# Ledger of designs, part 1: VH-VL binders against Adapter SH3BGRL (SH3BGRL)

Every score and structure here is a prediction.

Target 1, 113 residues: Adapter SH3BGRL (SH3BGRL), of Homo sapiens (Human) (o75368)
Amino acid sequence: VIRVYIASSSGSTAIKKKQQDVLGFLEANKIGFEEKDIAANEENRKWMRENVPENSRPATGYPLPPQIFNESQYRGDYDAFFEARENNAVYAFLGLTAPPGSKEAEVQAKQQA
Positions, changes and structure headers below are counted from each chain's first letter, unless a header gives other numbers; Kabat numbers aren't used for antibody chains.
F, E and O stand for the ipSAE by ESMFold2-Fast, ESMFold2 and OpenDDE, each averaged over both directions (binder to target, target to binder). V2 = 0.75 x the mean of E and O + 0.25 x the DockQ between their complexes.
[cut] stands for letters that were removed.
The coordinates of atoms that the task and the answers printed are left out; those that the model quotes come from them. Centres of patches stay.

## First folded at step 5 (VH-VL)

Design e3 (from e2 with heavy chain G103D)
Fold by ESMFold2, look of step 5:
Structure e3 (fold): chain C 113 residues (1-113), chain A 119 residues (1-119), chain B 111 residues (1-111)
Amino acid sequence: as target 1 above (113 residues)
Amino acid sequence: EVQLVESGAEVKKPGSSVKVSCKASGGTFSNYAISWVRQAPGQGPEWMGWIIPILGIANYAPKFQGRVTITADDFAGTVYMELSSLRSEDTAMYYCARDEYWDSGMDVWGKGTTVTVSS
Amino acid sequence: QSVLTQPPSVSAAPGQKVTISCSGSSSNIGNNYVSWYQQLPGTAPKLLIYDNNKRPSGIPDRFSGSKSGTSATLGITGLQTGDEANYYCGTWDSSLSAGVVFGGGTKLTVL
């Protein structure tokens, strides 16, 4: 299952919009997911700091939400998600198989030709 | 290198409030945990609370719950601590300190500022 | 701060080794990361050890940290007169009164 770490109480409009963009995409495409709130839940906060890879963290400081995992496998942050969506590669980004007949499956088939 | 500077020393009367600021050189605190820690003369450090601006939360030590408020002004790179209902026992050196994570360890400390509470 | 117990003082000669203990409980040291701080007279605390046993940049490897069960230890080898200071352990306490707790401090005398 896809897990999205978010800060529900964040005062940043930009972070709130990024979180909604990710969650909204998952809902619209009927992709199952769990929200993991790092603001209200100390265990989620600790887990996220321990599991975002070092090379995906800012040079210093706490990694910015949203952060996206498939089970315990790190998939990326908002920028990685956005880039994947622009390239019709979100299912691959999430570690999922694109549905038959989707734009992503069509792009994959054309690249093999 | 990162430096933290607290606002100047203050002398207060019992029952009043104090608000201390903490500035970082050239940056903001948005993705760090910033703690306030005080130290009475001859005593060890005492944690008062922290703020993590990107999460929109602050957490306070039970002893200070209801008397302390910690806030941040991200465009100015400043964190504030306000302590109300001051007593003589609140006389101490007050430090701001940052932690990359809220539970890892405070890697940068300010030089501290004194707050003296006397009748 | 009385939650974490440290010896009030330790002493040793220059060049020797000393250890400083920090005893707590399962709600703090047992389940959370430990940090250690040096406070020289008239100065702010300085981080020596974070995440139980890691050294920040600029801290020499003669300072070490370890943790076992609900106890943590700071080790200092090759003592120098400049090491004379107060040393504090710190950790997150996850009890319902959650927050950072510090030990009462250990005064190191180099003689």
Scores: ipSAE 0.463, ipTM 0.803, lowest interface PAE 2.4, mean pLDDT 88
Fold by OpenDDE, look of step 6:
Structure e3 (fold): chain C 113 residues (1-113), chain A 119 residues (1-119), chain B 111 residues (1-111)
Amino acid sequence: as target 1 above (113 residues)
Amino acid sequence: EVQLVESGAEVKKPGSSVKVSCKASGGTFSNYAISWVRQAPGQGPEWMGWIIPILGIANYAPKFQGRVTITADDFAGTVYMELSSLRSEDTAMYYCARDEYWDSGMDVWGKGTTVTVSS
Amino acid sequence: QSVLTQPPSVSAAPGQKVTISCSGSSSNIGNNYVSWYQQLPGTAPKLLIYDNNKRPSGIPDRFSGSKSGTSATLGITGLQTGDEANYYCGTWDSSLSAGVVFGGGTKLTVL
């Protein structure tokens, strides 16, 4: 299951938009996911801090939502998600198999041919 | 080097409100949390709450819940703490402090704002 | 009164080592990162240790931190006269509606 760490009560329009883009994509593609709210849950904050890889953390400060995991495996932040989406590689980004008939699956099939 | 610049000393009557500002010199607070910590004369520090300016979310200590409001203008790099229904016991030095990980350590402190509540 | 308990005072001669204890519970020190602050007279607190045992830039290695169970300890070696100050431990407490709590403070006197 994909885990998306978010701030549900964020007043930042930018952050909300980024969160919605990720969640909306998962919903639209019927990908199972779980939201982990860091706004009101210190355990979620602590977990996210400890499980975002050091090389993926910002130079200073706390990693910002959304942060995306496949189970306990870190997959990336919004920028990584966005890049994957632009390259039709979101399923690979998420660590999932692209469904048959998807653009990503088609690209993969062509590469194997 | 980032510094936190707080507003000037305040003298208030009981029942009134005070609003203290904390401005980051040279920029915004980014993805840091800004805590408000007060210290009464001869006492230790007391955490009041924090805000994550970039997220616009705040958390308050139960003791101050309903009486304190922490807000942020991230563009201006300024955080505010408003304390209402002031009492003599609220007389203290009020510090803003930056926390890199929101709950680990406050590494940058303002010089403090003295708030005196007296009739 | 304070959620975290510290000895009210410690003292030692210059060059000596001192330790300051900070006792808490499972909901604070037991489950969260501990920080230590130095406060010189008339100044704001200064971060000495964060994440139990890490030193911010500019803090000399004479200062050290450790945590075990529900207690934390600040160590100061090579004590200097300039170390005379109040020291506070702090951590997050998960049981108090998620907030930072401080110790009552320890006055360090350099003899």
Scores: ipSAE 0.714, ipTM 0.906, lowest interface PAE 0.9, mean pLDDT 93

Design e6 (from a39 with heavy chain S31N G50W K59N)
Fold by OpenDDE, look of step 6:
Structure e6 (fold): chain C 113 residues (1-113), chain A 118 residues (1-118), chain B 111 residues (1-111)
Amino acid sequence: as target 1 above (113 residues)
Amino acid sequence: EVQLVESGAEVKKPGSSVKVSCKASGGTFSNYAISWVRQAPGQGPEWMGWIIPILGIANYAPKFQGRVTITADDFAGTVYMELSSLRSEDTAMYYCARGEYWDYFDYWGKGTTVTVSS
Amino acid sequence: QSVLTQPPSVSAAPGQKVTISCSGSSSNIGNNYVSWYQQLPGTAPKLLIYDNNKRPSGIPDRFSGSKSGTSATLGITGLQTGDEANYYCGTWDSSLSAGVVFGGGTKLTVL
């Protein structure tokens, strides 16, 4: 299952929007996911701190939500998600198989032909 | 280089409130944890609480729960600590400190002396 | 009455090595990263070590940190007169009273 770490109490419009974009995409595409609120849960904060790879962390400071995982495997942050979306590769980004009939599946099929 | 600039010394009466500010110069508080740590004369540091301004996340030490409020103006790059119902025991140097995470502090302000006396 | 226990004082001659211990419990040092701070007289604390054994930029390699079990140790080699200060360990406590906790401090005297 996809896990999205978010801050529910964020006062940043930018962060809120990014979170909504990710969650909205998952909902719209009926992709199962769990929200992990780092604002309300210390364990979530700690887990995110420890499981966001070092090379994927900001130069300084705490990694900012949303942070996306497939189970325990780190998939990326919003920028990575956004790039994947722009390239019609979100399912690959998430570590999921693109559903039949999706644009991503069509592209993959053409590449294999 | 990042500097934390705190507001000036305060002299308060018991029962009153004090609000200390901490402003980042040459840096940002955006994705950092800003903590307030006080130190009474001859004592060690005592953690009061922290806030991650951009995330709106704050936690307080149980000792100060209900009496301390930490807020942030991310746009102004300023964090505030308000302590109410002041007591003589609250007389201390109050430091703001920035950390990459909530559990350590790599930049410290010079401190704000708060004196509570009748 | 600090959650973390440090020796009140240590002393050594210039050029020597000194160690400062910090003892805690499973809920703090046992499960969390330890940091160390130097506080010179009349100044704010300064970060020496974070995440048990990492040094911030500008901190010389004479300062080292280690953690084992529920205890942490700060090592200072090549002791200098300028190292005379109070040293504090700190960590997160994951108990019901979650928060940052500090040691009582150790006064280092350079003989």
Scores: ipSAE 0.595, ipTM 0.881, lowest interface PAE 0.9, mean pLDDT 93
Fold by ESMFold2, look of step 6:
Structure e6 (fold): chain C 113 residues (1-113), chain A 118 residues (1-118), chain B 111 residues (1-111)
Amino acid sequence: as target 1 above (113 residues)
Amino acid sequence: EVQLVESGAEVKKPGSSVKVSCKASGGTFSNYAISWVRQAPGQGPEWMGWIIPILGIANYAPKFQGRVTITADDFAGTVYMELSSLRSEDTAMYYCARGEYWDYFDYWGKGTTVTVSS
Amino acid sequence: QSVLTQPPSVSAAPGQKVTISCSGSSSNIGNNYVSWYQQLPGTAPKLLIYDNNKRPSGIPDRFSGSKSGTSATLGITGLQTGDEANYYCGTWDSSLSAGVVFGGGTKLTVL
């Protein structure tokens, strides 16, 4: 299952919009997911600190939500998600198989031919 | 070079409140944990609570729950600590301290004295 | 008053080694990261060690940290008279009343 670490009480408009963009995409595409709120839950904050890879952290400060996992496996932050979406590779980014008939599956089929 | 500056020293009477501010030179606190830590003369540091402005949350040590409030301004350029129902044992040096995470403090202000006496 | 126990004082001669212990429990040192602070007279605490054994930039490698079970140790080699200070350990306590706890402090005297 896809897990998205978010801060429900974030004071940043940019972060709110990024979180909504990720969650909205998952909802619109019927991709099952769990929200993990780091504002309300200390265990989620600790887990995110321990599981976002060092090379994916900001140079200073706390890693910014949203952070995207498939089960316990880190998939990326908003910038990685955005890049995957731009390249029609979001299912691959999430570690999922693109549904038959999807734009992503069609792109793969064209490259195969 | 990060510098933390607390507001000036205060002398207060028992039962009153104090509000201390902390500013970061050359930036904001938005994605850091900002704690208030006090230290009475001859004693070790005592953590009072933290705020993580980007997450929109604050948490307080049980000893101070109900007496302390930690807030940040809209841009997280200033963090405030308000301590109410002051007692003589609240006389201490009060520090703001910054950490990337909530469990250590890599930058400390020089501190500000709050003296509670009648 | 301290959740974390440190010896009240330690001493050693210039050039020698000293260690400072910090004893806690599974809810703090056992399951969380330890930090160490130096406080020179009349100054704010200064971070020496974080995440059990990491040094911030500008802290010389003669300061070291380690953790075993529910106990942590700060090591200082090549003692200098300028190292005379109070030293505090700190960590997160993840019990039901979660928060940061500090040791009571250890005064280092350089003879």
Scores: ipSAE 0.343, ipTM 0.757, lowest interface PAE 3.4, mean pLDDT 86

## First folded at step 9 (VH-VL; from e3 with heavy chain I52F)

Design j1
Fold by OpenDDE, look of step 9:
Structure j1 (fold): chain C 113 residues (1-113), chain A 119 residues (1-119), chain B 111 residues (1-111)
Amino acid sequence: as target 1 above (113 residues)
Amino acid sequence: EVQLVESGAEVKKPGSSVKVSCKASGGTFSNYAISWVRQAPGQGPEWMGWIFPILGIANYAPKFQGRVTITADDFAGTVYMELSSLRSEDTAMYYCARDEYWDSGMDVWGKGTTVTVSS
Amino acid sequence: QSVLTQPPSVSAAPGQKVTISCSGSSSNIGNNYVSWYQQLPGTAPKLLIYDNNKRPSGIPDRFSGSKSGTSATLGITGLQTGDEANYYCGTWDSSLSAGVVFGGGTKLTVL
């Protein structure tokens, strides 16, 4: 299952929008996911800190939501998600198999041909 | 180099309130938490609370719960600590400090604001 | 009185090694990263060690940190007169109240 770490109480409009974009995509595509609120849950904060890879952390400061995992495997932040989306590679980004008939699946099929 | 600039010294009467400001030199706290830590004369540091402005999170030490309020003005790049119902034992140096990971150590400190509470 | 316990004082001659202990519980040191601070007279605390054993930029490798169980240790090698200061350990406490807790501090005297 996809885990999205979010801050439910974020005062940043940008962060809220980014969170909504990710969650909205997952919902729209009927991809199962869990929200992990780092604002309301210290353990979520701690886990995110521990499991966002060092090379994926900002130069300084705390990694900002949304942070996306597939189970315990880090997949990326919003920028990574956005890039994947722009390239029709979100399922690959998420570590999921693209459903048949999807643009992503079509692209993959062409590449394999 | 990031600096935290705190407001000037305060002299207050018992029962009054004090509001100390902490301004980031860069104009923003970005993705950092800001803690408030006070230190009474001859004592060690005492954590009062912190705020993570961008995440909308604030937490207070139990000792100060209900008496301290920490707020942030992101536009101004300023964090505030207001302590009410002041008493003589609140006399201390009040520091704001940046915490990179909320629990990863306070790596940037203000110079402190002296708050004196006396009749 | 402090949640974290430190020895009140330590002393050593220049060039020697000193260690400062910090003992806590499972809810603080046991589950969270420990930081160490140096405070020179009349100055704000300075971060020496974070995440148990990491040094911020500018902190010499004479300073080291370690953590085991519910205890942490600050090590200072090649002791210098300028190291005379108060040292505090700190960490997050994951108890119901949750927050940063400090040790009572250790006065380091360079003989």
Scores: ipSAE 0.551, ipTM 0.873, lowest interface PAE 1.3, mean pLDDT 92
Fold by ESMFold2, look of step 9:
Structure j1 (fold): chain C 113 residues (1-113), chain A 119 residues (1-119), chain B 111 residues (1-111)
Amino acid sequence: as target 1 above (113 residues)
Amino acid sequence: EVQLVESGAEVKKPGSSVKVSCKASGGTFSNYAISWVRQAPGQGPEWMGWIFPILGIANYAPKFQGRVTITADDFAGTVYMELSSLRSEDTAMYYCARDEYWDSGMDVWGKGTTVTVSS
Amino acid sequence: QSVLTQPPSVSAAPGQKVTISCSGSSSNIGNNYVSWYQQLPGTAPKLLIYDNNKRPSGIPDRFSGSKSGTSATLGITGLQTGDEANYYCGTWDSSLSAGVVFGGGTKLTVL
């Protein structure tokens, strides 16, 4: 299952919008997911800190939400999600199989040839 | 190198309040946890509370709950601590301190500012 | 009175080694990262050790940290007169009103 770490009480408009973009996309495409709130839940906050890979953390400071995982496997932050969406590669980005007949499945088949 | 600067020393009467500011050189505190820690003469540090601006939350030590408020101005790179109903026991050095991951340890400390409560 | 218990003082001669203990519980040291601070007279505390055993840039390797169960230890080797200070452990406490707790401090005397 896809897990999206978010800060529900964030005072940042940019962060709230990025979180909405990710969650809204998953909902619209009927991709199952769980929200993990790092503002209200200390254990979610600690887990995210411990499981975002070193090379995907900012140079300093706490990694910015949203952060996207498939189960415990890190998939990326908002920028990685955005790039995957622009390239019709969101299912691959999430570690999921694209629906048969979708644009993403077609693009992947062409690249594998 | 990041430096934290607290506002200047204050002398206050019992029953009043104090609001101390903390500014970072060159930026905002948005993605850091910022704590306020005080230290009375001859005593160890005492954590008062923290704010994590990107998360939009603040939390306070039980001893100070109801008397302390910690806020942030995200755009100014400034954090504030307000302590109300001051008593002589509140005379101390007050520090702001930054923690990169909220739970790792406070890696940058201000030089501190004195709040003296006397009548 | 402190949630974390430290010996009030330790002493040793220059060049020797000391250890400073910090004893807590499962809600703090047992399940959270420990940090250590040095406070020289008239100065703010300075981070020596974070995440149990890591040193910030600029802290010499004669300072070390470890954690076992609900106890943590700061080790200082090659003692120098400049090491005379108060030393504090700190950690997050995950109990009902979560927050940071500090030890009561240990005064290190080099003589």
Scores: ipSAE 0.542, ipTM 0.828, lowest interface PAE 2.0, mean pLDDT 89

